# Designs tried in a protein design chat: VHH binders against Hydroxyproline O-galactosyltransferase GALT6 (GALT6). Part 23

Target 1, 215 residues: Hydroxyproline O-galactosyltransferase GALT6 (GALT6), of Arabidopsis thaliana (Mouse-ear cress) (q9lv16r187to401)
Amino acid sequence: NIMELPCGLTLGSHITVVGKPRAAHSEKDPKISMLKEGDEAVKVSQFKLELQGLKAVEGEEPPRILHLNPRLKGDWSGKPVIEQNTCYRMQWGSAQRCEGWRSRDDEETVDGQVKCEKWARDDSITSKEEESSKAASWWLSRLIGRSKKVTVEWPFPFTVDKLFVLTLSAGLEGYHVSVDGKHVTSFPYRTGFTLEDATGLTINGDIDVHSVFAG
Below, E stands for the ipSAE of ESMFold2; O stands for the ipSAE of OpenDDE; V2 stands for 0.75 times the mean of E and O plus 0.25 times the DockQ between their complexes.

## First folded at step 20 (VHH; framework vhh_rezetamig_d1)

Design r2 (from q5 with F104L; at its last read DockQ between E and O 0.66; V2 from the best seeds 0.70)
Fold by ESMFold2, last read:
Order: C-alpha cells, then structure tokens, then sequence
Structure r2 (fold): chain B 215 residues (1-215), chain A 123 residues (1-123)
C-alpha cells in the first residue's frame, strides 16, 4: 500500500499514521528468521514505514530514504527495538537502533532532539522501595500525597492490538517520529537524498493500518 | 573490520566463462547469519542481482541468468566465487561481491559490498 507524495516533502511536512500492531506469528523460513541453534521458529511482530525517494538509476527500485522498523517481538536481541536505516542500490546503510536507552548526551542531536528516547526494558522495570529509607519515607509519602515511592518508566511505544498515532515530521536536520504525542526517535538526513525526493510512503508488516494523513 | 575484495580477469573473450573470486577478510564466510552474493552494473544500466549462496550452501539465482550462473564457496580460503558461462558483450559490467544479513523481511539486500571490478567481454 503506497501513498504518493507528488512533490515529496518540505520543511515542516508531516505524515500521520493511525494503526494497530498485530500479534506475533511464528516464522520458520530461514531467510526471514534470525536463525537460532536448531533452527527453532521465532515469534515475530514487526512493521515498517518507508519513505521512497526518486529513482537513482532507471530500472532499479527507488531508494528507501527512511526505513522505520519497530520490532515488537523477534529481534535478535530478544527485546523490542526500533531500527532505522536507508537502502540505496540494494545496500543498507548503517542502522540506527533504539533499544530503550536514551542517546548519550555527547551524541549529535537532530534539530535539538535525541536520536533515541528511553523506554522501559524488561531488565529495568521495577516497582520497589529503598530498603534503608522505607520507614523514613512513609510519612513523607503521606505528606505529599504519595503512598509509596515508585519509579514508573514508559513502555515500548507500540503494543499489540493497541491503537497508536504515529507522526513523522520533516525538520531541518532530519525526520522526527512521535507516537501518541511523545517523541520516540529522530533520524538525520543522509547524504544523497533530499526532502523533495521523498515521493512515496509504504507501510507493511504486522500492522492493521486505519488511516494515513499527510499535511 | 569486514572487507570484501573481488579478483579475477578483467578481460574475457565471448563464449567463455567469466570467473571471479571474492576474498572475505575480518569475518567468517560460514556464519549462519549471512548470505554472500554477486551483483553487477552494466554500462548505462542499473544494478542487477546475479545470485547468492546462503549458510546451508543453497544457491539462489536471478531467473534471467540462472542457466549460466554458478556460485560456490570455499570455506578453507574464506572465499566465494562466481562463474558465468557463455558470456557476450552484454555481460560487460562492474561486478561486486556482497554480504547480506538474514533479517525479518526476507529481501535480497546487502549490508557490505566490495569496491567492484570491471570485467570487459571483448575479442
């Protein structure tokens, strides 16, 4: 399913996608699985949103100037990730992987935004109280209207069967992706592609697309 | 770091077999995660996938070339090779060896490519 963008994108353009990720399915094909010892099937739930640019050479598929790939389940890390890349003349660029850690403070930003925002990972989710201060914090929690000291982290931005609203916007330095109003990732423009070149949008994978809007 | 280097004759006579070898450095050709392929770009045309070989030794070829193409691997030398038989002037191209990684999309795409070598088919 392609949405045509006849003049491509310009600074300040945005695309909004409303959809629901589907439940994981079993993948047994070696060419689509991540290949594990014993060739066990892997449960996969993922989708991709891709911007297609102008064709660089007649007879080739157009470049993918943005490949945005949320992997809810099935990534080789065993955890949900969002991977972003370009593809030009059958060759992937260097992947940007958002794995739940916020990009380092010394990394370049994209229009003042970090490349990857944080979200809760399985090994970082906790609902606990500091043992040494448990008794001392009891009355403080009551005073300020809290019953317990709890750290809450936001989950991975996509949940199976949960409707989401994804907004892709074109900034000066790159693309900005928000889900349900919260910034998730930004992907810098790569050399050889311009916003004007972004003439197509495709969405594929384990997703039910409800609406796509351009504005 | 991974490096791929094409080698072989730069000039091949019509009707003969074009034979190229790709030497892999900085990585193992026998990994289950990767497949190894050949692509080419004829003058004035786009890139054309020729074929690839996966971890199991299974080969996959472009249907337009499949009756003339053989891809093989030599794990002892960390190399893989292309043979294209019965060449004509239309087979003149820059030939690249390449590595692709199996991922969740089952597309024949590559993440590393050699510098390429020009092979000219001429008398």
Amino acid sequence: as target 1 above (215 residues)
Amino acid sequence: QLQLQESGPGLVKPSETLSLTCTVSGGSISSRSYYWGWIRQPPGKGLEWIGHIDYSGSTYYNPSLENRVTISVDTSKNQFSLKLSSVTAADTAVYYCARGRYDLWNEVLFDHRGQGTLVTVSS
Scores: ipSAE 0.579, ipTM 0.829, lowest interface PAE 1.4, mean pLDDT 83
Fold by OpenDDE, last read:
Structure r2 (fold): chain B 215 residues (1-215), chain A 123 residues (1-123)
Amino acid sequence: as target 1 above (215 residues)
Amino acid sequence: QLQLQESGPGLVKPSETLSLTCTVSGGSISSRSYYWGWIRQPPGKGLEWIGHIDYSGSTYYNPSLENRVTISVDTSKNQFSLKLSSVTAADTAVYYCARGRYDLWNEVLFDHRGQGTLVTVSS
């Protein structure tokens, strides 16, 4: 399903998507390269939001001015990731991959925003007991007035069967993605594409879309 | 940096076999998770996927060309090749070799591509 954006986007334009990720399913045609040794099938939960240029040359696929692909499950890393890219004439650009690490301080920002925000990676899933102990230690530290900067680790922005609000906004230097009001990633504009070229919106994959608003 | 370069004759006679080779540099053709393919652009038309071969040796071809297309890899030379048999004027195009990575989508797209080579089918 394509939502037409006849005038394209402009500075300050935003797209809001309310959706719910679906449970992971076995891929029917798993790519051999994606299968881990001993795995019979890959379970996948992912969706993609794309801005497309529908004014493309006849016989050519519309360029993907923005490809936003949250992968809750199924990425080769075995971890949730958010990948962004462009595609023109069957060729991907350079992928921007967010893997749960915050962008480096020396890395280029987009309108002052980092390209990738941090989220909690399952490697730190300390046992429920450790979470309770951390919570207890947090309360104790608050009582003792030692402002230990409790680095609240935020989870991956998307959870299966949990409603989310994704906002894509067009800034001066690039696109900004926020989920549930929190900045998640920013993607710089790529050469050869303009905001005005973004005349189509598609959302596909393992997602129940509740509403889409473009303004 | 990965580079792909097409080579082969720019002119082929009708009914003959078009043969192209792609030389890969800056990367190994045997790298896991990648496939190596060919696409073409006929004059006045859009890009068309011809086919690709992955690291396992599995080949995938455009159904419209399947009976005429053969893609092979020479790991010793870090090259892969295209053969298209029984060519006609309709096979005149700029041919590109390209590399892609398997993703979780069923789309065949590429992340690197050669500069392309024009092949004209003419008597």
Scores: ipSAE 0.839, ipTM 0.939, lowest interface PAE 0.5, mean pLDDT 90
ESMFold2, look of step 20: ipSAE 0.481; ipTM 0.788
ESMFold2 (binder alone), look of step 20: mean pLDDT 88; pTM 0.899
OpenDDE, look of step 20: ipSAE 0.822; ipTM 0.930
ESMFold2, look of step 21: ipSAE 0.556; ipTM 0.814
ESMFold2 (binder alone), look of step 21: mean pLDDT 89; pTM 0.902
OpenDDE, look of step 21: ipSAE 0.418; ipTM 0.748
ESMFold2, look of step 22: ipSAE 0.576; ipTM 0.826
ESMFold2 (binder alone), look of step 22: mean pLDDT 88; pTM 0.899
OpenDDE, look of step 22: ipSAE 0.026; ipTM 0.393
ESMFold2, fold request of step 24: ipSAE 0.547, 0.495, 0.552; ipTM 0.814, 0.794, 0.818
ESMFold2 (binder alone), fold request of step 24: mean pLDDT 88, 88, 88; pTM 0.889, 0.891, 0.889
OpenDDE, fold request of step 24: ipSAE 0.791, 0.806, 0.818; ipTM 0.917, 0.923, 0.930
ESMFold2, last read: ipSAE 0.546, 0.452; ipTM 0.815, 0.771
ESMFold2 (binder alone), last read: mean pLDDT 88, 88, 88; pTM 0.892, 0.892, 0.891
OpenDDE, last read: ipSAE 0.832, 0.813; ipTM 0.931, 0.926

Design r3 (from q5 with N106D; at its last look DockQ between E and O 0.04; V2 from the best seeds 0.00; counts 0 for: pae O 13.2 > 2, placed apart)
Fold by ESMFold2, look of step 20:
Structure r3 (fold): chain B 215 residues (1-215), chain A 123 residues (1-123)
Amino acid sequence: as target 1 above (215 residues)
Amino acid sequence: QLQLQESGPGLVKPSETLSLTCTVSGGSISSRSYYWGWIRQPPGKGLEWIGHIDYSGSTYYNPSLENRVTISVDTSKNQFSLKLSSVTAADTAVYYCARGRYDFWDEVLFDHRGQGTLVTVSS
């Protein structure tokens, strides 16, 4: 299903998608994971949002100016990730892969925002160490007058069967993706495309799309 | 850095077999993360996928060419090859070897390719 964007995008344009990720399904040997011989089928839940353009020679697929691929289940890392890329003439560019760690402070920003935001992960023993020291930290804070730093950790932005509101906006330096009002990723513009070139939008995969708006 | 280099004859007679080799440097052809393939661009036409081979030796071919195409791997030389049989003038094209990544679902897309080599089919 293609949504046509007749004039493409302009600076400050946004696309809002309201959708719900579908439950994971079993697949043997999916392309986004590496299975050993004899391994059981892996549960997969993923979807993609793509901006398409018209910069192609006759007879070729249109460029995928932005490929946004949340992987809720089934990624080879065993954790939820978001990948973003471009594809032109059967060739992907360098993938931007967000795994739940905030981009380093020495990486370039996009319109002053990091390329990858942090989200809550469950892939280390630090959670156990934090839990086992909670009582000591709590009473130390009360005894010496210092308080725990209060931080807000956001979960992975997509949850199976939970409605989300995704906003893709066009900034000066790149695309910005927010989910439920929180910035998640930013993707720098790549050479060879203007905002006006982004004339189509597709959404596919393990997702029920409830509505799409272009502003 | 990964490099892919096509080699083989630039001129092939009609009805013969076109044979090309891709030499891979800066990466291993045996990597489970990648698959290796061939694409071509006939004069004045768009790019056409020919086929690819994965780390397990499984091959996937463009249905319009599949009865004429063979892709194979020589892991000892870190190379893979294309054979296209019974060529005609329509097979004149620039041929590229390429690498694709298994991080993408069920599609034939590449993230690196060689510079390309022109193969002309002519008497």
Scores: ipSAE 0.249, ipTM 0.651, lowest interface PAE 4.1, mean pLDDT 81
Fold by OpenDDE, look of step 20:
Structure r3 (fold): chain B 215 residues (1-215), chain A 123 residues (1-123)
Amino acid sequence: as target 1 above (215 residues)
Amino acid sequence: QLQLQESGPGLVKPSETLSLTCTVSGGSISSRSYYWGWIRQPPGKGLEWIGHIDYSGSTYYNPSLENRVTISVDTSKNQFSLKLSSVTAADTAVYYCARGRYDFWDEVLFDHRGQGTLVTVSS
């Protein structure tokens, strides 16, 4: 599924995708995970949104000016992640991974926005001890009547079988991704790529695409 | 199902060249999505990356071994090989051939590996 962007992108350009992630399926040869010993398959739910340079030299794979890969299930970390990267002549750059932690204060921002926003992490892997301590702290806080500021943590921005509205926008310093009106991640422009080179949009993977708008 | 199988001598003399072959089944070594490499685990030590080769034939070696390591691919046989020259006792290890995802450039991550073969360097 390729949408041509004949004029490429410019500052202020935006792409809106309305879609629904599909349920995880069994994959025997996972690309984003390692099979554990004895496992025949891994359950994977992921999709990829890519800006591609379609004007590239014939015979070469178009460069991936932006690779955006939400991984709902199947990432090697065992957690939902959003991975972003670039690819030129089959060489991938350094991946930017959002794993549910907010970018550090000392980390560079993109047009004043953080590279990664925070979402609720299923800390189910927290040792029984940490859960017990949190539970104890929670009970103690209830007993002492100190209203612990309920920090509302936003969940992972994608849910299986739930419609989402993803907006990709081109800023001065990089791309910005929002889901359902909330900023999720920003990706700085990398050297060697221009907005004008982004002449194609592809969306693939475990996603039902309902609509795509480019403006 | 993808399977990787190491083959080669289990004993090599010091100063000789260690040669191993990995036979890949259930998948093509010519896939552009993957690189093929070798890792080893000396007794009592952690895993060490030796090197890998990608679809273009580009090789990447551990700097500590770079001068002694050669990795090659035989697409006709769906195999790739390791040569490690001038071996010493320090090269005694279980050697694994492995497949990695091409998109992992910052970290060498392998998603499939063979069962491993013990290679002992001894006089």
Scores: ipSAE 0.000, ipTM 0.231, lowest interface PAE 13.2, mean pLDDT 85
ESMFold2 (binder alone), look of step 20: mean pLDDT 85; pTM 0.868

Design r4 (from q5 with F104M; at its last look DockQ between E and O 0.01; V2 from the best seeds 0.00; counts 0 for: pae O 10.2 > 2, placed apart)
Fold by OpenDDE, look of step 20:
Structure r4 (fold): chain B 215 residues (1-215), chain A 123 residues (1-123)
Amino acid sequence: as target 1 above (215 residues)
Amino acid sequence: QLQLQESGPGLVKPSETLSLTCTVSGGSISSRSYYWGWIRQPPGKGLEWIGHIDYSGSTYYNPSLENRVTISVDTSKNQFSLKLSSVTAADTAVYYCARGRYDMWNEVLFDHRGQGTLVTVSS
């Protein structure tokens, strides 16, 4: 399932993927997820999008110029995450993990965008009471005319059995990922790779791919 | 900072056993999240996975080398070793020890690697 990009990517290039995450499946030996005592299997739902250098050295696996891995279920953290990385000659780079927290203000941005946007974390199930209290406080604040900036928390950008539109864009400083028109993550270019080297696109995992567009 | 360092003879005679040791510093081999392995690069060829051992002591070897390869761990020294028996000129390569983390894709990839050591098989 490789889409060739013969000319590679250039500044402004974009890849759009329309897909649907599949339901989680049972994995008996997830190796990443510690099975809780008594559990026979862990449920996993994940997919990966990779930009690969297909023109690389004969006899070696193509470098992964960008590895984008949304993990809906099965991550060791027990939470949905988006992990990004590079891989060259069987070696991973430093992983960038988005875990639902917005990048800090003191962190480096990519073309002015944060590396990780915030999404609602299930830890807020306890905050459903707080959300109800926030909703109540929101209603109260609306009644009291104090415009408390209702921070709308966005959910994790991927949902099982829900269609999504993912757009990967090549910027000046790195790749930008948006889902359903909303920025999710940005990944700075890593040393040793160029946009032109990205001559292949692969999508694998628990995903039904409906369409892929490169422009 | 995690560091891996290969050690062993740079010259081995044909039919002898190649023996290398990887010394790990800045991290514990006993960590449950990692496996420890060996890869090599023969001259003019690509990287080849030799094998690895995980925290449970389970070993996984390249089928092409399986009968000749033994990987072991010495937790007391925070080291792991490679033995490759019955070597030939084809076993001449730069050998790297490496650490990997289990991923959800069942890929054998590594996140840290030693500097490598050249082992030449020659009479």
Scores: ipSAE 0.772, ipTM 0.908, lowest interface PAE 0.6, mean pLDDT 90
Fold by ESMFold2, look of step 20:
Structure r4 (fold): chain B 215 residues (1-215), chain A 123 residues (1-123)
Amino acid sequence: as target 1 above (215 residues)
Amino acid sequence: QLQLQESGPGLVKPSETLSLTCTVSGGSISSRSYYWGWIRQPPGKGLEWIGHIDYSGSTYYNPSLENRVTISVDTSKNQFSLKLSSVTAADTAVYYCARGRYDMWNEVLFDHRGQGTLVTVSS
């Protein structure tokens, strides 16, 4: 259940998770039903990946330095989201919610990456046109930076019963999450925690974990 | 912005009842999205959940505090309160009122906390 990370993390460390999301289950807890308007059981498919720290006071849970929570089904918005946060001393920090819209260009970046990448379900015409021009756009972006508003719309990164490869990387300014080789989210470091503090990893929820390794 | 302010006596004698009130401003205590709770930190120890109350008036208490805890709401004053009966020196702590939001994991965690008030139990 918990993977120990000897010596914690350092700049350039990464964790790779190969897993498969499970189908939604019916949640009968009245509290979670109240998050979603209606009396029927809420269908939920979600999982969490959490980095645990060392700064526990006796009698407290270890801090959750990173709480990464993809919600495939059951989020109060009615749409798939990825939520990230820190939890320390029974208190959540400010949640970062990625709902499928790319972070604005005037928002803070993390190591030059947006906090939230765009995703869409099916944009066949856009995807086809974007794919045909992708090589040119990629080359141009590399040469002169991001100068053209061309986006490739990709589906929500997680699909029930479909294997994924998630990579969590420690950059200079924060954590970077890629799924199947494509950047999805970045989460800036929060005050009070160093990478060496991140000595535990847990993965829980509606997921079948096939492998986890750190490098 | 949302603000939570604890009030009540800072000194309570053993065997008496500790009574605290939390005044909520910048938000409504009647909101169905939130629950309202009390946590405490004894000297040199970690935070301990005492209990909370939801929008329906249902209360949930830490079993370790036995049946000594009562949490109630006064919606007309936008306040909620804590009563802890039969206190001993072990109940000396900094007491915080707090707001939590139900999440997908159904965990009792908070997103806002008051400044805290020290309550000392002594003769």
Scores: ipSAE 0.590, ipTM 0.828, lowest interface PAE 1.3, mean pLDDT 83
ESMFold2 (binder alone), look of step 20: mean pLDDT 89; pTM 0.905
ESMFold2, look of step 21: ipSAE 0.387; ipTM 0.739
ESMFold2 (binder alone), look of step 21: mean pLDDT 89; pTM 0.901
OpenDDE, look of step 21: ipSAE 0.008; ipTM 0.235

Design z1 (from q5 with F104S W105S L109S; at its last look DockQ between E and O 0.12; V2 from the best seeds 0.00; counts 0 for: pae O 12.6 > 2, placed apart)
Fold by OpenDDE, look of step 20:
Structure z1 (fold): chain B 215 residues (1-215), chain A 123 residues (1-123)
Amino acid sequence: as target 1 above (215 residues)
Amino acid sequence: QLQLQESGPGLVKPSETLSLTCTVSGGSISSRSYYWGWIRQPPGKGLEWIGHIDYSGSTYYNPSLENRVTISVDTSKNQFSLKLSSVTAADTAVYYCARGRYDSSNEVSFDHRGQGTLVTVSS
C-alpha cells in the first residue's frame, strides 16, 4: 500500500499509523535472518514503514529515504529490534539498530532525543549469573530497607495482535518515532535526501493497518 | 558454509575489458533473499560499490561506472560475473564479489564476500 505525499514532508510534518502486528509466520527464505543448518524455515513477524522518493527516475526503484523496520520475531539476533536505514538503488546505508539498550550518553542526539530508548530485554541467556546478582542485590536492598527505585522497564513497543499508534515526526535534525505516545527512536537525516523528497509512504509486512494520517 | 571465490586475470591492458567471475558454493544464487555484487578497493582508497544483481535479474550499478559495468548471473553454474569495459589505471583495485541481503545493515559491506582478487591495469 502506497500513500502519496505529493508535497513531501516539511518540518513539523507527522504521520500517524494505527496498526496491529500479525503473528509470526514461517519463511523458508528469510531476509532478516540466516537459516541454521537443518532448519527449513524461520518464524518471522516484522513490518516496514518507508518514506520513499517517488519522483525518482522512472524505471528505478524509488529511494528509501527512511526505512523503519520493527522486527518482533525473526531477526538474526533472536531478539526484537527496530532497525532504521536508507536505501538508494538497493545500496543500503549504515543501519541504526535499537536492540533494547538506551543510547549511550556520549552518543549524538537528534533534536535532543536519544536515537534509541530502552525496553525490557529477555536476557535469559546471560541471566543466570546476573539474575543471581540481581536477586542478591534485591534481597540485600530489602534487608537494608533502601527503597531501590524500581525502574519500570517498558516492554518492546510492539506486540502481536495488539493495536498500536505509531507517530513519525519530522524534526530539525531527523525523524522521531513514538509508539503509544512514548518516544522509541530517533533517526538523523541522512545526506543526499531532503524532507521534500519523501513523496511516498509505504507500509508492508506482518501488519494490519487500520488507519494512516498524514499532516 | 557459503563461500565466494573470485576468478579472472590479474592484469588487464588499458582500454580493454576487465572480466571477473564469482563462484558461489554452499548456497544458491537463485535465492530471493539476496543480491550478488561486486565491490572494489583501489590502493590507498576505501571500498567502492560497483553494482549488484538480484534474483529477478535486476541490475544496479554505481552511477560513476554504470556505462562501463555489466553484471550477469549464470544460475546453472551458480556463478555471477563482472565486466568492466574501457579500463584505465584508475580501475586498478582489489575486486571482491559479495552477497548482500535485502535490508542489509551496511552501505558497502555485504554479509559474505570473497577473498578478493587484485586486478592491475597496466600497459
Scores: ipSAE 0.000, ipTM 0.233, lowest interface PAE 12.6, mean pLDDT 86
Fold by ESMFold2, look of step 20:
Structure z1 (fold): chain B 215 residues (1-215), chain A 123 residues (1-123)
Amino acid sequence: as target 1 above (215 residues)
Amino acid sequence: QLQLQESGPGLVKPSETLSLTCTVSGGSISSRSYYWGWIRQPPGKGLEWIGHIDYSGSTYYNPSLENRVTISVDTSKNQFSLKLSSVTAADTAVYYCARGRYDSSNEVSFDHRGQGTLVTVSS
């Protein structure tokens, strides 16, 4: 699943991916998890979207200018995460991990957007379920204006067998990722590559890709 | 601060065994979070993965080399080793030892690398 971007990307370019995540599979060599003592395999569901360049030395893998890796199941943290990074000459940079906590107020933004948006975590899902199921939400919603205290936390953006629409856009300061119209992550440009260097796009992993469009 | 240092002979005769040792300082080789491996770069060519060993002692080798390569660990010395048998001139390269993290990638890759040591195969 390679799409060519003959002139690379430019400011304001976007890529739209319509896909459906697959169910977790048993993985005997799990790169994103530690195999527990005595275990033969771990359940993994993940996919990656990568922008690739052409600066590879003969025989080396092309640089991965952006590695976008939603991990629905199997991450070493035990939670769903979205990891983003760059890889050059078999060396990864510092990973940006979005784990469901909004980036701190003292972190730099990317084009005015936070690097990581908040979503419902395991414990947040339980709390959200309690809030939505309890009669207290009815009590708090006695008038439209007063319902503003109840904030619905958005779930992890990807659900097995549920169609999603992911948009990757190139801003002035970095890449912006939205899923189903909601901003999820932003990833600042890394030193050594320009948007024009991003001449290949690949999508691999536990995903059924329905369409890919560059606009 | 983690440091990896390769040691071993810089010259090896054809058909003999290339033997290198990597000494790890500033970290423990027994950590379950990491795996330890070897990569090489022949003159004028790209980097080639040789293999690695995980915390459980399981080894993973490049299929092109697997019948000639052995990687082992000495936890008492905080070292790991490479043996490559039946070497030829094609095995002349800069050899690097390296550390990888299980928690950061869905591919074999390394987050720390030694300075490298040139090994020349010549009669």
Scores: ipSAE 0.012, ipTM 0.422, lowest interface PAE 7.9, mean pLDDT 79
ESMFold2 (binder alone), look of step 20: mean pLDDT 85; pTM 0.859

## First folded at step 21 (VHH; framework vhh_rezetamig_d1)

Design t1 (from r4 with M104I; at its last look DockQ between E and O 0.81; V2 from the best seeds 0.00; counts 0 for: pae E 2.7 > 2)
Fold by ESMFold2, look of step 21:
Structure t1 (fold): chain B 215 residues (1-215), chain A 123 residues (1-123)
Amino acid sequence: as target 1 above (215 residues)
Amino acid sequence: QLQLQESGPGLVKPSETLSLTCTVSGGSISSRSYYWGWIRQPPGKGLEWIGHIDYSGSTYYNPSLENRVTISVDTSKNQFSLKLSSVTAADTAVYYCARGRYDIWNEVLFDHRGQGTLVTVSS
């Protein structure tokens, strides 16, 4: 399913996707994973959201100005990741992989945002109750009977069977992806593409799409 | 530091066989995660996928060329090759060797390619 963006995007444009990731399915030879000889099939859950640009060369597919690929399960690293790239003339650019560690502070930002936010899990006992009142969170810390580092961490942004709201925004220096109101990743614009050229949006993979809106 | 380098004759006579070799350095051609292929760009036209070969030795060819194309590997030299038979002037192009990784959408896309080599088909 393709959503047309007749005038493309402009600075400050946003696209909102409401969806629910599907449960992992079996893959005997998953292309995003490596199986050792004798290994059983790997469970895979992933989806992609792609902005399609203007066809620059006749006889070739339009560029994928943004390829956003959350991998909930099945990535070769054994953990959930978000991979982003461009694809032009049958060739991927350099992949940006967010693996759960915040981007280094010596890396360039995108409109003041890091390319990858942290989602590494802490041992916080209050993680399931992050929306609890402050008194309830304080009480739970006392219940465990020892000094704990109480940290509210945002885990991997996508959970199988859990509805999410993803917002893709066009900034001055690149795209910004937020999930459930929290920044997750930013992707700098790459050479040769303007926002006005982003005339198509596709979403495919292990996802049930409930709504897509553009603003 | 993966590097791909095309080599072979730059001039081929009509009706003969175009033969190119790609030498791979900084990576193994035997890797289960990758496939190795050939693409070309005729003068003034877009890129055209020719074919590729995966780790299992399975070959996949562009249907418009498949009767004329053979792709093979030489694991001991870390090389793979292209043979295109019965060439005509329409086969004049810059030829690139390339590496790609499959995704679950089964698309033939590449993440590295060589500098390219011009092959001219002329009498």
Scores: ipSAE 0.359, ipTM 0.721, lowest interface PAE 2.7, mean pLDDT 81
Fold by OpenDDE, look of step 21:
Structure t1 (fold): chain B 215 residues (1-215), chain A 123 residues (1-123)
Amino acid sequence: as target 1 above (215 residues)
Amino acid sequence: QLQLQESGPGLVKPSETLSLTCTVSGGSISSRSYYWGWIRQPPGKGLEWIGHIDYSGSTYYNPSLENRVTISVDTSKNQFSLKLSSVTAADTAVYYCARGRYDIWNEVLFDHRGQGTLVTVSS
């Protein structure tokens, strides 16, 4: 589905998408992962949101000014990932990957926001225990009246069959993505693209789109 | 750092075969994650995909060129090559070798490209 944005974007512009990720499906020839020896297929659940320049050179594919790709399942890492990139003239830029780790303090920020926020990674069976222990520690801290800053770990912002509200905002230095009111990632503007060039929005993949608002 | 470099004649006569080689450095051509391909840009025109070869040796060609194009890989030299037969003036272009991956939508996209080499078809 393509939504035209005839005037492009400007500073302060925002796009809100209400959607629901679909269940993972089997892919025999996965493009984002390799089949393990003996596996016939990989389970994949992913979708992409793209800002495209529809006023591109005749005969060329529109540039992808912003490619946002949440991968709930199927990434080569085996973990949920949010990948962002650009594509111009059939060539990808350098991908920005958020893998559940917060951007380092020494890393460049976008309008004062980190490129990647942290989410809980299902790395070990212990994470459920840690969640239970965190919950227990939270309850204990509440009981003991010691305001231990319970660092609440937030889960991956997308869940299969769960409705989400994604907001993409255009800042001074880059794009900002929030899900359900929480900042998730920021992507710096790349050279060669302007906000005004973003004259199209596409959403594809394993997603049921309920509504899209641009303002 | 991955580098791709095109090599071959800059001038080809009509009806002859255009032959180019891409030398890859800083990465292995045998990687299963990538395909290796050729694209070109005729003067005043947009980029055109010619074809590519994947890790399995499977070749994929632009239908408009399929009968004239051959892409091959030499793993021992970490090179891959393009042959385009029966060339005409329409085949004059800057030719680029490139590395790519299929996106989730089966689109042919590249993440690295050579500097390109001009090939002129002229008598």
Scores: ipSAE 0.302, ipTM 0.643, lowest interface PAE 1.5, mean pLDDT 88
ESMFold2 (binder alone), look of step 21: mean pLDDT 86; pTM 0.875

